# VHH binders against Trans-3-hydroxy-L-proline dehydratase (lhpH), part 35

Target 1, 355 residues: Trans-3-hydroxy-L-proline dehydratase (lhpH), of Colwellia psychrerythraea (q485s0)
Amino acid sequence: MTKNIAQAAVKFEQWQPKIEQESYLTINSLECHTGGEPLRIITSGFPVLKGNTILAKANDCKQNYDQLRRALMFEPRGHADMYGAIITDAERDDSHFGAVFIHNEGYSSMCGHAVIALTKTAVESGVVARTGDVTQVVIDVPCGQIYAMAYSHNNVVKHVSFQCVPSFVYAKDQQVEVDGIGMVQFDIAYGGAFYAYVQASSLGLSLVPEQQEKLIAYGRKIKQAIIPQFEINHPTTAELSFLYGVIFIDDSPNQDVHSRNVCIFADGELDRSPTGSGVSGRIALHHAKQQIVLNETITIESILASSFSVRAIETVCFAGFDAVIPEVTGDAYVCGKGQWFINAEDPLKYGFLLR
Key: E = the ipSAE of ESMFold2; O = the ipSAE of OpenDDE; V2 = 0.75 times the mean of E and O plus 0.25 times the DockQ between their complexes.

## First folded at step 15 (VHH; framework vhh_6qgx_2)

Design p1 (from m6 with S30T; at its last look DockQ between E and O 0.83; V2 from the best seeds 0.69)
Fold by OpenDDE, look of step 15:
Structure p1 (fold): chain B 355 residues (1-355), chain A 124 residues (1-124)
Amino acid sequence: as target 1 above (355 residues)
Amino acid sequence: QVQLVESGGGLVQAGGSLRLSCAASRYDFTNYAMAWFRRAPGKEREFVAAISRTGGSTYYADSVKGRFTISRDHAKNTVSLQMNSLRPEDTAVYYCAIKYGWGYDSTPDQYDYWGQGTRVTVSA
């Protein structure tokens, strides 16, 4: 019997592959969440991705290292709703670094919760030098360059704001017939990704945890129904020309909150956060409908009642579209550090999903 | 992105020794195997030596076995090739290369990044 559990614990903690064991890949990460949505920041051990753009790097990962995505995102190392960021060299000279985003289906063009977490941790870790109580962090992501601001008090980042890419309404008042659901009305807007926005009440959905399975099912079905019936073309970047997800909107049970939304994206991932890119597209939509004015801040909460604040700070013409520049504000938390081992001999080395 | 810089090449007499080094800039070689290749004048690039991710295993071309030793320093992100008992036929440009994943390979096309090479000339 082990009489000193403390010593045993240290030994467990110190476990590592033997030098003689050639079967282990080692990948390290910083584990975060924004509003409950996880972000696994892959910090080391991942292949150096090739290409001069973030999109190119993402494509390199997709083509050559997608099994590593699965290994890190899927069980047992992750789960069906895991989200990750691979940090890279910046694409642009005036950016601090780049990021490739990964999830259960593949790769995303933009992730606000990730930007918030990356910004916070970049400043707190010293990746980006502090410039006082406010520190700018510029990140290259697949959809473009993101400007973020870390707001600190006593050298602790308290919240992050980022300006999203020009966000615009792509289509209004559209309809699609969905098997088992019926006719679904939706708008499409872009906030770094294209989303279909649907009123939850119109479908008898409630944006509560108890209905998460139904929300996922409905979101997936609606997304799959829209894709073949509705052509989406980004005006400047072909790689961004696809429907990323479905966002269900409803009133919040909290009177002080503008609304609640739930984003279903990828292959049935439910965003635990309000979805940064989602609220960016959404604010564009609200602005276009004259439901909000410039610089008006609204709070949008997630299924977990975590919240982002969002406002349109500028109107711009973007490749022929009336667009706005959204500013999204939230906070993230570091919740762990990971060291992951991928054993060549493990038949499940590249992960699995039962969902 | 990944820059591999070879050093240590030069002119040496037959029977002499050289130590080549390859250093990576800006990135660690975690999970990368490292290798040396060489290209002699008028010949194709050929495998010289490789060392595993962990450094726990090495592999050598038959032509250099017993004479060359490959090693790596993880802390410095370097790979070295100690070349002893050099022969005129060892004259070549020597290239450092890295390969992500399990194991190492003797074929050039399996490696992801390459250095610019360092010239080794062995006189008779």
Scores: ipSAE 0.722, ipTM 0.895, lowest interface PAE 0.7, mean pLDDT 94
Fold by ESMFold2, look of step 18:
Structure p1 (fold): chain B 355 residues (1-355), chain A 124 residues (1-124)
Amino acid sequence: as target 1 above (355 residues)
Amino acid sequence: QVQLVESGGGLVQAGGSLRLSCAASRYDFTNYAMAWFRRAPGKEREFVAAISRTGGSTYYADSVKGRFTISRDHAKNTVSLQMNSLRPEDTAVYYCAIKYGWGYDSTPDQYDYWGQGTRVTVSA
């Protein structure tokens, strides 16, 4: 008998469900991260979602396929901080494609880290044909139409910029009593999703990895205290009328950047990136408070010291709000490809979390 | 937008044969079961045949067993229905339908997407 690990490894690699094994569903993905925040891009095998808008497609997924979201976001295929995008048909004739954003608690209206990864991979895969060193990618997402630019050098995308939807201040100088914390001051702004913005130092918080559990705990408590007490009404789209997360703000130990942002979203997920829609709402706040001018670029770090740059490029009136159009810049990396099996006979087929 | 396009219908004499085809375009339907239903004038839509997502299992209504054969083509993402020994009672509009997930269903309400139909007329 001769043992040959190279032959054994090939046989493991070639494993596939047999045609007679009717119990398997197969879903494929491209695995990325932006500044440390994961993005699982679901490329095939997911149900074709119904609806004429991306928001309607997200609702179809929620109503009819939410267990598949759990299967791909929860353990063992994902984890407590997993994030994904389902690729769909474009909603608009002048968009390249659509995306539904998923995570452990459900669905997002906007995701800047995902836009950066989707834009880079769309150009590098040929989903969007290159038009030179700068290629425009137009993506339909639940909160609207996103215009992104992929900047290449020697045919490699080096960074991505995108314009967010009109971003505005919703409420300033709000407060809420939070059990175990006390009175918390916050502003609410929209940058593709609604966030509550909280000064970390006022609560004795530091925006460092060593405090991630405290940041998550505080973010959860603050979000849950705000939700029942404050109405969030999107001016044009009722389905977007919800508080997505809490963003803690503080100075950065890096004197060469403006500040640091840490977003706690969904069911206690901590964004490893600076949060693209979060910095978009933040630039709206800074502009409304006359702390920055148009086209003034600031760099904001994440808890991992990865960074986005952001500026307000234009002011607009959006449904009665004084809004700005933000531009966010960052980069992403492909870190894997996935093929996922969901077996009807597996009692854990739809995933689990132990947090 | 999902499109299912049936073809192959027409007029045929009793005892003859027809082959229906249905192309599912634009999408990956690997995880979908595919089926044929029919509606005769004045009647409800009824199950004819189904094939599992892998093609490993096929199912037939009792009225067509032994006469009809369902098959699918993975490369073309199509489903076909070979109809032999046709009878006047087989006269109907034939519809292609697809359903996500495991298994099949004989109930029309369980299917996600439907074609427009192709008319089959079997003359006495």
Scores: ipSAE 0.616, ipTM 0.871, lowest interface PAE 1.5, mean pLDDT 92
ESMFold2, look of step 15: ipSAE 0.615; ipTM 0.873
ESMFold2 (binder alone), look of step 15: mean pLDDT 82; pTM 0.840
ESMFold2 (binder alone), look of step 18: mean pLDDT 81; pTM 0.840
OpenDDE, look of step 18: ipSAE 0.713; ipTM 0.896
ESMFold2, look of step 19: ipSAE 0.595; ipTM 0.858
ESMFold2 (binder alone), look of step 19: mean pLDDT 81; pTM 0.840
OpenDDE, look of step 19: ipSAE 0.684; ipTM 0.887

Design p2 (from m6 with S30T Y104M; at its last look DockQ between E and O 0.70; V2 from the best seeds 0.00; counts 0 for: pae O 5.6 > 2)
Fold by OpenDDE, look of step 15:
Structure p2 (fold): chain B 355 residues (1-355), chain A 124 residues (1-124)
Amino acid sequence: as target 1 above (355 residues)
Amino acid sequence: QVQLVESGGGLVQAGGSLRLSCAASRYDFTNYAMAWFRRAPGKEREFVAAISRTGGSTYYADSVKGRFTISRDHAKNTVSLQMNSLRPEDTAVYYCAIKYGWGMDSTPDQYDYWGQGTRVTVSA
């Protein structure tokens, strides 16, 4: 038997770069997931991003520190489906903090699962002071300002709700020819990001883990086919004028659940959660189609059967669009802490993806 | 966004000493190298000294070697410059700067953030 394994374990755990080892950058994170979708909250060691807006900060990261995104999101520190948040100063005076979102392809405009996790951890960590059983957290994200509420019981956050940005239908009943797939019918809606919504059954797809590869392949192809065919213009913010992902919709095997959807975004990431911005766009779409009424809550589940509740709480006119304000509810979990080392001498220091 | 505040400047006689300090108001300097630059009247900004992220390495301009010592306190997020044997030619506005990543640099354009500077005047 190995003697003194406990002491050895502590030594392994306590390993740190020496002062003489100047080749290491050290970045720390809080590791979370929302409905199974990971969120790496980058807490320290990352460059202070320049700019007065979250979008500007994201751009600074993109232009000057994208290699760090890769190092943290890609293997071996991450994986092809990793998602991250860089916490920043707030853009607005009435916000608590800001966040830049990163993934395998680059940067996103909105992430609901991230908002939920950030809100929960902000309250639990004391970043935002508790105000009782309900605590408001206001976060600046690329698409705008997000109002979230942490609901606690006995000082434990049990769930989070956030109001998303005005969400609206951009295009209905569209179609695109996709090589190897055929004619695909889709709607486009905005919920902090633009998504193409597709009925999975129409393409012979099942929203189950066993078909994840096919879903990713189809989602990628459909996304790439739509992009050149459709010009997407956000009415107020040019930086948001792009198709973020494809969301496949189907019935749920659970009778009490409204539906199931799977979002394929970035460069073939499959959202393990119902996708907060996605369900925000969906509720706008359903409302526009008169399939739901205001304040009607529906439950949407992910490929893992994790669920968000979503409802439209208000109708608004947003830059000429009939829009709704979605409220999305879910829960997140802290699943770890990370200390990441980037060694200048490591030929793979900026990460890689094998897929 | 990042605020670097220099202090410790002033008037001193030749042969005297000063200790400059630079502190970040809000952010830590994790993974940042720190440096001092100076600009004399009518001259371009020039490199004075730098200290690595870990504090394990320092670099000095030839003109200040043996006279100036750069140090940092990670816990306090400060960098200091002990200036001994000051000369009239050391008269300048001294600037603190920080650079993210590996290594130190003697060129200003490699640094990300700058302080407003503190004036050092050395009389003959």
Scores: ipSAE 0.726, ipTM 0.897, lowest interface PAE 0.7, mean pLDDT 94
Fold by ESMFold2, look of step 15:
Structure p2 (fold): chain B 355 residues (1-355), chain A 124 residues (1-124)
Amino acid sequence: as target 1 above (355 residues)
Amino acid sequence: QVQLVESGGGLVQAGGSLRLSCAASRYDFTNYAMAWFRRAPGKEREFVAAISRTGGSTYYADSVKGRFTISRDHAKNTVSLQMNSLRPEDTAVYYCAIKYGWGMDSTPDQYDYWGQGTRVTVSA
């Protein structure tokens, strides 16, 4: 052991696989969060994905490199609620870059918290050159082309907004019997994914971190009860025809905001952010119920009291639905840089989940 | 699109030498092994040589051992094949290929991206 800890620290920091240690793969990342929801931006070392569209690239990853998704999303490099983005070439000539979204359950077609983090970091890193106090960033994602705006003050991005897909109410005033809970009332709306929206207080739930286990348990049970009883058909895209999650809504203890929004999605994941597609579906519900007008901005908190602002910019007819175009605004933070090693000899190299 | 560009092919008399080069551009290939394959007229594609992602290990087909040397330059994303003591049976189109992950492979189907090839003709 060295007797000088400063010299020892330098040696630890300089460690890299030697040429003889050919069993290591090295993958680099920029670590972010949006309102508490993580985003691991994979910047180098991942396979170059095949395909002329972002959706095709996502399918290539799923078919040929899903073990690498697990390695980066699961323990010990990630966790059960981890989220990432693989940076790719743009699909379209008028886009800046492409992104494939990954998480512990697989792949997502769109992710608002990721768009916010990618937009901010693209401008602050110079991947997208600033064009003034407002800089447009255009990202190709599996579901299409996303236009985002980075709003800067003194060359620091202070918030990001983006327009969401046409968002609409799918079904109102539904109910389902849920074993162990009772009769649950809900609405179904689409804001990039289909969600069931449930008033938390009607079930004796509070939207606080101390109740996260109960919220997850109820969200799972409600989702499982709805799926076999309610047909969900996306009007144009069969691959989107599924219930993604349950969103509990309630008043906020913060008098300065509209409400609180807690999404339980996938297989029991709790979104630390207010959920971009979730608030988009909410604004569609509020508009359909005549509770808001166009361009009326509301602020919705997460379980962590982080917030997004959302408004309906425009009404549209989308495949027979009365839809709105939401605009979601939020911020993100870079919280680290990562260099990750995956060792072929490691029996746990592709990760594990204990949740 | 991944692009691999081979160079250095041509006509050479038996016993002569050629140096092939393959430049990969645009992407980070630090986690890729690199290899050369060849296809003679009327024959299937066959393995020639491979170099590991670190450059620390090489592997050669028996037919070229001692005559060919593979090397790579990580900073330039290039792989090279020095071909000495050439024989008429070395006449082929030579292809550069790259494969993500650990180790090297002599099987063409395991390689992710391929160059367009460079023709080598060894005259008697």
Scores: ipSAE 0.629, ipTM 0.871, lowest interface PAE 1.5, mean pLDDT 91
ESMFold2 (binder alone), look of step 15: mean pLDDT 82; pTM 0.842
ESMFold2, look of step 16: ipSAE 0.560; ipTM 0.845
ESMFold2 (binder alone), look of step 16: mean pLDDT 82; pTM 0.841
OpenDDE, look of step 16: ipSAE 0.691; ipTM 0.890
ESMFold2, look of step 18: ipSAE 0.597; ipTM 0.861
ESMFold2 (binder alone), look of step 18: mean pLDDT 82; pTM 0.845
OpenDDE, look of step 18: ipSAE 0.018; ipTM 0.350

Design p3 (from m6 with R26G S30T; at its last look DockQ between E and O 0.90; V2 from the best seeds 0.73)
Fold by OpenDDE, look of step 15:
Structure p3 (fold): chain B 355 residues (1-355), chain A 124 residues (1-124)
Amino acid sequence: as target 1 above (355 residues)
Amino acid sequence: QVQLVESGGGLVQAGGSLRLSCAASGYDFTNYAMAWFRRAPGKEREFVAAISRTGGSTYYADSVKGRFTISRDHAKNTVSLQMNSLRPEDTAVYYCAIKYGWGYDSTPDQYDYWGQGTRVTVSA
């Protein structure tokens, strides 16, 4: 006979630190993913981040609360490929809110999958009031102000589009010698972050889950090889002057899809999504190479066959660079709610990574 | 933005009582300890009392122990200081402050945000 476990289950679920248990910090989150890439939206319990800009707030977190980043991103609360957003007050008066992005290595300047998830959940939760079937959401992120649109049907957000920052090619037809790999050809483009774009086939790589370890290894090595060889300077914001990741490009097994790419970023994180900032840089690159025209939409899929649509909607001059404004479209899903406890007495309170 | 607003200060005779209140707004203060400090004329800011983030623990300066009681209302994001048996030496501007993390501290520089203060004057 089956025993009734209902009461016990509720008690387990309702467990909370007692008032007498002073050693617990409590942090809450909304758990999402965009195309399989996780986003932990930190909603409450995090320290107030100081500064007037999102970058300043990120720096405050880095300098004063980085252990909390680790606690929330690393095991056992997270994993090596976890991604998070700390919601903040807006930097700009015409923005709804701000976000600091965190991952296994530290902090990022831009994350498209996060923008999509934040936009969807902001509208669905009522953080941003609905204005009909289409609702604009404006988010301050480290790289600037992002304009996003939530498209709803029957009060359900079905997809999100956002306009990325001016995206431009920084360098074309570069090469670097990488130990164990050989000469690697790459382009560098900016779409909220600087990426090195590499053709996977040229290195004998396949953009499939079975080769994820090799992709991570190669991405790490290539990134580390490029950094000392190639100085990257953002034309307006010094804090953005670094190589964020390596994006491997290949054909898609799906004929209806333009291409597939895999982004290796941070300390060997593999983006499960097509990478919003990555595809933004890509569309700039393709445009510069005259491989696409304005308003031409292409679909780029990830290693999981999740997809973003991207197009260049405008050409602009950005601080001396020929740039485009990318529009990226995708969808996100809420996959859970989290309440996390950090016990001062726990020797592993700030997390660990075994990968 | 975080705001701390103190209230309840005023003039009182020695032996009298006052209840100070501080209202915090603009953020989630779940993991913040709350404290009262005071600064008398010509003196440095000194610790008065603190209460843990959960409210389960309190700490008092020796000079106010047994006379002052700190409490907090989590639902209202307020911290209060009941001051009994007031003395002329309790005359000061009283400040509310908050500190993120485990526990509380008696050192001013450990606190993250401060109110503007409320004046308490105890006459002989």
Scores: ipSAE 0.777, ipTM 0.915, lowest interface PAE 0.6, mean pLDDT 95
Fold by ESMFold2, look of step 15:
Structure p3 (fold): chain B 355 residues (1-355), chain A 124 residues (1-124)
Amino acid sequence: as target 1 above (355 residues)
Amino acid sequence: QVQLVESGGGLVQAGGSLRLSCAASGYDFTNYAMAWFRRAPGKEREFVAAISRTGGSTYYADSVKGRFTISRDHAKNTVSLQMNSLRPEDTAVYYCAIKYGWGYDSTPDQYDYWGQGTRVTVSA
């Protein structure tokens, strides 16, 4: 019998499956968030994914290991809004590494909050060697090659910037009748995904955590009303021709920032971050409305008052659209390290969601 | 870029012994079972032996039980096959293979990665 709590605590800490307990798989992770949006970086124990491209590796995961995605994203190891990245070999000779993005609904081709967290942790861990106060990190993702810049002070990364895709206004000054809400005014813009941008105050909404259920409900309704009324066509990539979500916009209680936005996407998920593709579409809107000039930086808050900064660094013609190239800047934090056990005998081994 | 490299093959007289080795490199293989298969001329790959991801369980084809011993070294990511009392019918190219997950399988198409093979020839 042990009466010393420090000795007992060490015994709990040292627990590991015994060699004869062959039912356990062990997967390790680095736990991060960017502006409140989680990123579980899978560091070891995941299957080595097959494929010459990151997209092929993501498809291998979907076809052969989707149950492991669920095990790591769903309860009890994750939650309904969980997000992850599987670290892979680079696809390209001039990239540092590759990443497959996973989440509760499946797989993503690109994720700005993940790029920020991966860039910071890659530099601080030494996966990418520092080259001075500014270190370039090049990541292969399903949609292509991402160039990010980690800005350090005293060997601590203080923020990360990356360039987004050509971003443009698709439709301005649109309206739709939404059952239970009324006439809703919106703009459609693309910043890596198509969003409908809606002024929250025009609908009596406040962009605060206490209204998250109403924001989700309204976002779902508005999205469903827009989809049958407006055709969304991506000019070069048919697979991107859909309305991804609704972004509510409002003034911020913080006078030091430009505004706040809250993205409702997918099947009613609320982004804890300001949404990288969302602020990219916003800067395209502001530039098209002559509300900002090139290289003018604005700071946009999330529902949690976390922030991204964004600027348009260049104008470009993209498939007939007057587009800009946004640069998004943010920061991430490591909040934990995980060692996860998946037991073959556990009837709940592949997780569950209770919303 | 998983790399499996077999070694230890060669020519041996019936009744002799050989030790095959396979080094897996490039990644963490903690959650992989490891196995040996063989292919005689004109035949398909057949199961020889497997060892679980922890090393706690071993499995053998009936034709090699009692003569062959599989083992693994987790620190080196190496699996070995000690082959004793060799017979001419053991002549084959021997392949190392690894499989993610629990347990083992005697079916070749259940294995994720394969080595290039090492030839074993047993003279009458």
Scores: ipSAE 0.586, ipTM 0.858, lowest interface PAE 1.9, mean pLDDT 92
ESMFold2 (binder alone), look of step 15: mean pLDDT 84; pTM 0.860

